# Ledger of designs, part 42: VH-VL binders against CheF taxis protein family member MJ1615

Target 1, 255 residues: CheF taxis protein family member MJ1615, of Methanocaldococcus jannaschii (q59010)
Amino acid sequence: MIDKSSEIARFSGKGILITPKTLEKPLLKWEKLEIILYKDKIVFEFVDKTIEVGVEDIEDVGAELPKKVIDIAKSTLEDITYHSSIIIKSKEFGNVMVGFAPETSIYGKAPIDNFLRKLFYILLNKKEVKILYNAGENSENTKWENGFLTFIKKRIKDGLVTKIEYRLVVEILDNEDSKIYDIFSNIKDVEIEEKDVDGEIEPVLKILQVKDGKDIISYLYTKDKKVRLFILRYMVILLDYKYIGILRYLQETVE
Below, E stands for the ipSAE of ESMFold2; O stands for the ipSAE of OpenDDE; V2 stands for 0.75 times the mean of E and O plus 0.25 times the DockQ between their complexes.

## First folded at step 15 (VH-VL; framework fv_acimtamig)

Design t4 (from q4 with heavy chain Y33W; at its last look DockQ between E and O 0.05; V2 from the best seeds 0.00; counts 0 for: pae O 7.2 > 2, placed apart)
Fold by OpenDDE, look of step 15:
Structure t4 (fold): chain C 255 residues (1-255), chain A 123 residues (1-123), chain B 106 residues (1-106)
Amino acid sequence: as target 1 above (255 residues)
Amino acid sequence: QVQLVQSGAEVKKPGESLKVSCKASGYTFTGYWMHWVRQAPGQGLEWMGIINPSGGKTYYAQKFQGRVTMTRDTSTSTVYMELSSLRSEDTAVYYCARGLREDTYGLYYFDYWGQGTLVTVSS
Amino acid sequence: SYVLTQPSSVSVAPGQTATISCGGHNIGTKSVHWYQQRPGQSPVLVIYEDSERPSGIPERFSGSNSGNTATLTISGTQAMDEADYYCQVWESYTYVFGGGTKLTVL
């Protein structure tokens, strides 16, 4: 078992601390930034300051930078072609957004994606969920199953190369066997719908997939709103589902 | 050709420390993580830990936490593993092994191995 | 802790196919790697990522992984293939080896 103090991931590049106060400044400069991820905490090392928060104090991932920040970057010719953000709750600074970008765009988006993949692993792995898998309108026999989010290996063909990556799935433990529901592949749309979960009406994720030319609808529930948000962010950022129903939901949730 | 050359066999007493070296050549030393794996006589392989290219970060197996220290010297392309408070059960062949990064979750397997270093701990 | 289970020994006649299993909970969702260790020698990677062969490894070596079992297959087994074989996975930032299987070529 890994030491909790061991570094899990690191992002090296440039960043900006975004607060209501900093946004009042006419010029914002991106400075050297190291983001260090541990199992239980995340550390932002700027040149003159360090922000450390628990993983539980991460409020959002991948939120859009304020327009002002983008405009200033453009005006100063700062290369932030690829960027992302993490919103944290800091005791010292309150709710703040950290924008971060590679030192140069020549490396593409990969440095960001690689870091975020590990971050989402920490945020989502082993989180308990309930799932209605392949719940058709007429499926009277579909019951909520208890499971947890996990990451599994998936082989992806990219031209002549086969790549292996970890993908988010729902795992159900049934006796000695595990059942895996791959509900985050071939997604056509995602929405929020109110459904009865164990006698209570709750908001759940409705996931529409296309498999073998057929539409499959599944429902995913978790009481943790942050986990729900992170699932959606994961889908948008790492699975590139930016133009589906979850985008509408994210816009409403962040506002 | 990738080569990992380890230091020679050692005999130690209980309570002492061992330090094994692994010199790498034939590839970009700073581009790869390095592992240490040991094998007791007649037993299987046991992962001890990993050190990153810069030498600034390590992950140790829980079993060895507090006793093992891995270091790296970039100037000599050498990795070191020190194990303290030795016991008879620490008698084993110790291997350095190069790690290969597969995806965003890190290094998955060992593609090259050193020749091994036998360390005998006897009272 | 995650555990990999291998048979202690497997015997095969020359030219026949040897099969070595590696059991683990939901191992099919992991990448399994295999190492060959001849007597008095260091381990050698023979299969990585379930079924990929490193350069220099004969084609008679193949691997598969599904469900709860990964399998190393050696077709047309030769005397030189007599060795201990270990499966290995990554789990929660640890590296786990199977107990090893001694392959004897009769």
Scores: ipSAE 0.017, ipTM 0.480, lowest interface PAE 7.2, mean pLDDT 88
Fold by ESMFold2, look of step 15:
Structure t4 (fold): chain C 255 residues (1-255), chain A 123 residues (1-123), chain B 106 residues (1-106)
Amino acid sequence: as target 1 above (255 residues)
Amino acid sequence: QVQLVQSGAEVKKPGESLKVSCKASGYTFTGYWMHWVRQAPGQGLEWMGIINPSGGKTYYAQKFQGRVTMTRDTSTSTVYMELSSLRSEDTAVYYCARGLREDTYGLYYFDYWGQGTLVTVSS
Amino acid sequence: SYVLTQPSSVSVAPGQTATISCGGHNIGTKSVHWYQQRPGQSPVLVIYEDSERPSGIPERFSGSNSGNTATLTISGTQAMDEADYYCQVWESYTYVFGGGTKLTVL
C-alpha cells in the first residue's frame, strides 16, 4: 500500500482478450474493460480477470483486429466503429492482443486517441535516436547527430479558444544550445532503407517533408526496433499519415 | 456571432411531456455537437445528453434514458429536447450548450449556452 | 459514478485573492473546466483544460490541477466576480459538474 506509482491515464469502454485459447471459446465476447496506465506498467481490468505488465512488455499498438473478433461485434450489435489494440508479452498468457473500443461512437476517435497520446508519451519520450536531418539523397557529407525523442507543446488558435497540442520531435544531445528537428510534420513520404550507421548497415526511416515548397529528406535511426515500430504507429494513428509510403502497409506487416 | 436561442417558458402538469427548441446561428450547425443541461431552482448544473446534428446520433445520461429524446432539424439549424412522464422534480431551467469540436483532441467543455427555458411542473 | 466536490461558499474582500477548490479522485489526470454563472444568467466558460482562458476572460482568472484537487483562482477580486462557479470534467462518456461554489465579494 506504499505504491508510489500514480495513475497517468485511464480508458473506460469495452474490450476483448485475444489469445489462441480465447479464440477457441464459444462465448468469446466484447465486455467491459478498464485500461489503466502508470509510469512503468499498464493494467487491463476485464470483468473477471486483471492482466498487469510492465511497459517494456508492450509489443505493439494499433495492430489490426482478427476477422473473428470483428464478426463477434457485428453479431452482438456492439458498435466498434472506432477501435484499437495493444499487444503485450504476458508471463501468464504469452503474446496477447487486447482489442478495445469506446462505449459509444458519439465522440469519434477522441476517447481512444486521448488515451493513446498518453501511452505514446510513455513509449517514446526520451528514447535515444540518431538523425541525418535534411541530408538529401546523398548523405555522405552529413554526420549522424545524437538525439532523443521528446514532446513539445504547441498552441493552435481556434476561434475563442487555443488548442493545446503535444507533438513528437527530435532534440539534439550534442549541442549546448537546444536544437529541435520537427521531423514528423508535413510528411510527403516514409520509407525504410538500409544505411551505414557508425560502421554497420542498419534499417533507418527515410522521411520526406515539404516545407516552404522545398523537399527535405532526413534519416532517423533507432537501435530498438520496437521504438521504430512505435514511431510508425504514432504517425499512422495520431498524425493520420495512413496513405504515405510504407505506412499504407503497416497493418499488413505487423501483428 | 454565435447565438443559441431557446423556446419560451412552459408550465406543465405531472405525466405530460415537454419539448424545448434551441435555434443555432452564427456557425456551421453540423460542425459542432449540442448538449442539454438543466438546473433545478437553487441547485447545480446537471448534464442530460448530447446530439450530433450531423446524422442525429445521441447519447443520454443514464438518469434520463427512456424519458429523454433529442432530435434536430438541419434545415432550420434547430435541436429539440423532449422529456416525457414529467414529475415535479423536473421543474428546472433547461439549457442547450454547444461543445465538442471536430478534431481528435476531445475538448469536453461547453463554449456557448442558450438563454435557458424555465419549465415548471406543478400539481 | 464520478463525483466532484466543491465548497458551498467562499467569501473575499474586494482586491483579495479567491480560491475555489474542486476535489475528485485522480482529478489531476483529467481536464478540468470552470464556468461562472452570475445571478439570473447562463453559465459562461472561464477556464478550460485546467488553466487556459477563453478569449475575453480577464487574466486575473487562473486555474491549476494536480493530484486530487483542481483550483480556480481569482486575483484582485472585483464585485462583478460575485457569482456561482462550477467545475466540470468528462468521465466515462458523461459530463460531470461539481455542486457549485457561491463566491461572495464583501
Scores: ipSAE 0.627, ipTM 0.835, lowest interface PAE 2.0, mean pLDDT 88
ESMFold2 (binder alone), look of step 15: mean pLDDT 92; pTM 0.938

Design t5 (from q4 with heavy chain L107F; at its last look DockQ between E and O 0.61; V2 from the best seeds 0.00; counts 0 for: pae O 4.6 > 2)
Fold by OpenDDE, look of step 15:
Structure t5 (fold): chain C 255 residues (1-255), chain A 123 residues (1-123), chain B 106 residues (1-106)
Amino acid sequence: as target 1 above (255 residues)
Amino acid sequence: QVQLVQSGAEVKKPGESLKVSCKASGYTFTGYYMHWVRQAPGQGLEWMGIINPSGGKTYYAQKFQGRVTMTRDTSTSTVYMELSSLRSEDTAVYYCARGLREDTYGFYYFDYWGQGTLVTVSS
Amino acid sequence: SYVLTQPSSVSVAPGQTATISCGGHNIGTKSVHWYQQRPGQSPVLVIYEDSERPSGIPERFSGSNSGNTATLTISGTQAMDEADYYCQVWESYTYVFGGGTKLTVL
């Protein structure tokens, strides 16, 4: 239960505003940055400027920084070992990329992941989707089901404490009972495939999982291209699914 | 069982340096961050700094920048904290504390503490 | 600097419920942790991530966090619970402790 007016998350560190104009500069300096997330908007507070946009104006998350930015950082010994980015559509600046990094790399990517976890919650929670679950085993009887993305709490014991992790899943409502498809665990590969969805050929996510030594194939569809992108970004960033089909897809999409 | 055993109490003079050790056992030493926290007599807890599992990176509270050095010896499972240019205000019990990451929030809290090392700075 | 505010002292009779508050700006958006420190002893983690209990901590210890206040609650308070309690958060790459609350069991 998130109040629309309440702060949901904050990232404190350093950042850089990346525009075509700023990239022409010989030196780029990372400056103090506060990113404040609300239910309906995101605010970037730099030292000299503040950028506020609606959540709907977020275009991408976790896109790679331009090589030039990385090279400059290296040359100036700027510690950006761990970094990420958010691309936004600003009325003032157009499409811009905000690169951000922790003040220090000692904490690893955790500060970034923490913030992005909440960001993805805002971006993905309760988004409507269609799913073909376990279509590989019983494809003839499998039909598209209507559901929505949700996050469930998972408890993992780790010595003295129990770690809490929120996991993205698909929830189906059937006869007042909640059915959960955990399609974002034990993923072997993810690809984009064209499939018939309610009489239309649409791009869908093909998710290959390994459960109990068996391959399970599921398909996930959403008509919202941004949601699809964010799902992929979520998988890459927070689930660390690198070097799989989604990476290839992302590379092709960005080119 | 996780244990953090610190070195014994010390008496120092102003201008000198202290070095406290913290030997860890009962867990994978290289898997956890270590923190140092001090507590002046009758006062609250004050965070001093953090050292990563490899010992290659440290981050210190601004108050102690330039005076504190944290090191780590993997071979002996020991963490060290050195504080230089001691002042009377540095009189405190110094604690090492193991840091544990929160998966949800991405930061650390302290799940195990050493027994503390009293350091008295007096003329 | 980020500041956590705790009452200096709280007193309860045995068996009663003790409540210790920790105030901070938008603390509800942070993860709050609580430590117990008995006289002459090292701090002990009693609550982490607002409301989670480490193994070995009695169920009578609970925590909540919303708005500008985090709360440690000890139900059925016992004599052994007499201690100093500290709340703690992470802010701006620093670990911040509250001033501590002395809980006295009458």
Scores: ipSAE 0.036, ipTM 0.597, lowest interface PAE 4.6, mean pLDDT 88
Fold by ESMFold2, look of step 15:
Structure t5 (fold): chain C 255 residues (1-255), chain A 123 residues (1-123), chain B 106 residues (1-106)
Amino acid sequence: as target 1 above (255 residues)
Amino acid sequence: QVQLVQSGAEVKKPGESLKVSCKASGYTFTGYYMHWVRQAPGQGLEWMGIINPSGGKTYYAQKFQGRVTMTRDTSTSTVYMELSSLRSEDTAVYYCARGLREDTYGFYYFDYWGQGTLVTVSS
Amino acid sequence: SYVLTQPSSVSVAPGQTATISCGGHNIGTKSVHWYQQRPGQSPVLVIYEDSERPSGIPERFSGSNSGNTATLTISGTQAMDEADYYCQVWESYTYVFGGGTKLTVL
């Protein structure tokens, strides 16, 4: 039995609902917000209203907040040093951005990252991809492998302590065997380019890794453009991979 | 080696204030959070609050909001916890405990503890 | 406020496996940490992040967390393991402890 009513993650803090109507209001302010994530839906509980959408209606994560919204926090002395956003498609409000920030900045960005890690798991886990792993820049004769996104636990020894990191990887489907491509580690650069994918020219992620002084070039394809967006957001937000190629692509395709 | 050394036991009367110190050594003082946790006789552990020694920002458990103040002195690598308007229910062993700063994975735990400071509040 | 529930006591024979539970609503979605406190001593971290052992903690200490229950398991229990054990989570910017479990080794 699947228990879709179980809460997977919760973010408690401050929030602001950003729509064309609310941006026109003189009383727009940051207020108490609870964000509750389930396997199939996400719920935003403001003081006097609740917004619920299916996870399929999440359009973006971590898009930049408008300057007016930042300025409102300054004028009301709200500490939003660390903040993020979620864009949803709502039946009641159309497309809407929810800005959010932790109750206190003492924990840095960790409260946001812990919630977003769970959200990206829901958005990315088991999503189908195609990959050309270690294919080089001239990969005309290399066949795309079918796989899916998954997350693995990594232990990082840092002095006398072990840090735990959950990292996105690609798992290849074959009969009963599986293999893991860790293409999101040791990245030197990421670009988006067009490439032939099974007879059609499609945008793909070109990922350059460096291992033992050697360049490893891989190409990652996702049919769903939102999955591609979420991969890029995951890399920027949680892995701190802020390459110009990623940022330019996000500017051009999201805006 | 990490070491947290607290000030000695105190006897207080109701209405007074207590101030316990915790001197850290063996690590970069401003690189880790410091917490205060108390334990009444025969009872469990109760978290009181957190201070970031880098800058001195604090966050307190609601139960102690308005009565507790945490400060630090980076020149001596020492944190302080003050609890005002004492009552007999504040009789406890008070611990300082170290936590990781700004870890992006896993939630915070207390990896090193001070030896504890017994504070007795009685008439 | 978030509540963690532990049994008041657990008794085991030497060499047997001790199991200490920590109940909480959706605790399986949280990271659980465990502390050992011997009489008259400060707490000592024995498990963090549900199942990780700090350096110096014997491998007979293990942990798990799923659903509404986290569990500390001590295999091959020894007399020196007799202590109070506390589970702990971070929730809504605060640190929450269970009420503690006294482990007795008979």
Scores: ipSAE 0.596, ipTM 0.823, lowest interface PAE 2.0, mean pLDDT 88
ESMFold2 (binder alone), look of step 15: mean pLDDT 93; pTM 0.944

Design t6 (from q4 with heavy chain D103E; at its last look DockQ between E and O 0.55; V2 from the best seeds 0.70)
Fold by OpenDDE, look of step 15:
Structure t6 (fold): chain C 255 residues (1-255), chain A 123 residues (1-123), chain B 106 residues (1-106)
Amino acid sequence: as target 1 above (255 residues)
Amino acid sequence: QVQLVQSGAEVKKPGESLKVSCKASGYTFTGYYMHWVRQAPGQGLEWMGIINPSGGKTYYAQKFQGRVTMTRDTSTSTVYMELSSLRSEDTAVYYCARGLREETYGLYYFDYWGQGTLVTVSS
Amino acid sequence: SYVLTQPSSVSVAPGQTATISCGGHNIGTKSVHWYQQRPGQSPVLVIYEDSERPSGIPERFSGSNSGNTATLTISGTQAMDEADYYCQVWESYTYVFGGGTKLTVL
């Protein structure tokens, strides 16, 4: 169990605070930034300011930076080849975007992904969901199952070492046994579809997978719009499904 | 089998430059980061810098900024480390050490090491 | 700069358990790696990511990391285990090594 007061992850690099006011400035400079993640809060330490918000005040992850910010960076030769963002609701500033980039681009996007992996863990782990697994268009017999999002370890051998990857899955508790649905692997497409969930018509994620040469369709539902968003962001950022279905739409909308 | 074979020992004078080579074999050379780490006699390990798989990007420890140059030759599967303006304090065994693959980066350790190259800097 | 602190030396009798500590601020939030260096030899990775063993490393080697201290444990220590041991982390785009611990098997 993670102590609420304990640091979980840290990102070190450079960042920029993006507000309506800052966007009006002709020059936006990236400055040193430390992002510290706790179980219950996230802290952005800039050179001359610190922003602290609860994890519940995280509104988005991985949103595209404004074009102006990118253009300015290019004009000033600021290396932000790899970057990401977190949108937060601040009491002081309202909704603001924090753009962040590694100190050096030598590692590619890895420093960002490593941090975001832990962030998504905090945002998504143990979130309750409903799932229709392997629900063919004609599967009248498939019922919604109650489960929760969880991360499982996947071991990948690489020479002398075994890389451990954490994969998002849905876990179902049934008769004291856990059943795991790996619905975030081998994704062919993701869409949003309106479906009946416990008597209410709700938007659900439709996930098309290819397993053993067969198409498998599953539906995932959560009442929490942010959780839904974060799942999609997770897919885009960490699973690299940015060009698939609704994820493509999401990317285009944010740009 | 992964092997990192380094060039032989060198004796240098203060103000000169050293260049150590590390030839890699037994794996896809272009897939892995390479590092240089040195160890002064009787002292601990000191990280010098990193070069990416393509050789197009490097990052050096602050202590060596402006004085160290790492390069990579894909055709010969060899990585080079050049250190200029040598001082007596640069006397050390220099190691090349393999990092991880670019695609799986997120693990920040060294899984294979060269045999080391002793460089002695003396007047 | 981030600093890792190791004891200069640890002694253990054959067959006993050796414990080598590595201290660092909030090191528990980092991945700690351990290297063994026998006299006149190159370092060898013995533990990575706090507690994982590379292929070929005996099971008697184990690692843990929590709070401000990472620990390398060698159970059933053998004469061949006599070496210098270094902990290592990544911090602020730098690879940081501990000062090393000389393990003597009595």
Scores: ipSAE 0.757, ipTM 0.884, lowest interface PAE 0.8, mean pLDDT 91
Fold by ESMFold2, look of step 15:
Structure t6 (fold): chain C 255 residues (1-255), chain A 123 residues (1-123), chain B 106 residues (1-106)
Amino acid sequence: as target 1 above (255 residues)
Amino acid sequence: QVQLVQSGAEVKKPGESLKVSCKASGYTFTGYYMHWVRQAPGQGLEWMGIINPSGGKTYYAQKFQGRVTMTRDTSTSTVYMELSSLRSEDTAVYYCARGLREETYGLYYFDYWGQGTLVTVSS
Amino acid sequence: SYVLTQPSSVSVAPGQTATISCGGHNIGTKSVHWYQQRPGQSPVLVIYEDSERPSGIPERFSGSNSGNTATLTISGTQAMDEADYYCQVWESYTYVFGGGTKLTVL
């Protein structure tokens, strides 16, 4: 037997493998699923099939499930009140979607979100970015700073309970000094804008924050467009910025 | 102040059912999960299941599936646990325990416990 | 089916530090909670989320969790700390307790 001590996270519940071919079949249904996350790979264990891909082959997280898949759950009386999805590039099937839902809805979204926190860490940590921090309408000639995405621990008081949250930030290395920009807190608006990034016009995230009653506008460039998508999904799914700017169009399907 | 007060001790015969009550006070009853945990004499703690008092939805440990029923009455802030087809090994102290209801983070611990109800199952 | 393993007993002299272990595969990736149960009494939460203390729990109680072992530490142990101690996790929609550790202060 193989030592499972390298496993980073596991989701147990129900799942459905969604491809054009499986959507055509009359026997398509939600079935038992285990999702196992490692540092470099993710494994989907269905009843009679196992799919393994490298984390670099994850294409999306939290895309809306097709209506037929929702209807299948209703027709088979499966409770998928809370659900999510992962899109992967598979050697066998090309791009495919794995829908998943917890075994019971009694705990809300928490089983999904706890797993996805670990997944987004793998997908976003140490990814290279460029940033114009607080560059707004009054910062005409600021230079892009090179940095990395990283996660910092925050202790959050919520009533009588202290919650421990790991929050995405941008770290800048400048002559062996580091600097942290907390651009994912207190967000008022998010847009995608084309902007000159070191001589090339590129799509960037425009993030509006409110700090001490003042608007702070920052621009974030990612060289990999998948990293940009994962940042947006992270903001919607785990930071609950669902109804601001372009994030309103990236909602998961829930009941 | 949060308080969970359970019904008194019971003596039962094999094949009967038990029903233990847990009356909550000092907090918003429907804002927290309620659990049942038992402890056989000289042994450790064993989780039996969870109820969400807001809608009455339940989830039971597999060992008790088919024998346990948890219900609640929001007008009296009371949770009930019924265990059927009793056997001598069901002799235990039965506790209700409150869990934080957080549907996005999942804070999975018991912050307040009832005083316990001893149920003895014997001939 | 997830199993938490605790020693059955730990003995410590008054004023010394007691350490109670809770073993489980990859427990360092889980949130561990600890309960104290004095003889004849209900359990009381003493540590949650690996290392956080509820209001009213003395600072001499602390916790840690990494790898395959979570640990409850009681510094300056007092006679009133004699009790059974249980670790607990949530795994696959269920609540799992360790077998319990009896702490004796001699």
Scores: ipSAE 0.739, ipTM 0.883, lowest interface PAE 1.4, mean pLDDT 90
ESMFold2 (binder alone), look of step 15: mean pLDDT 94; pTM 0.954

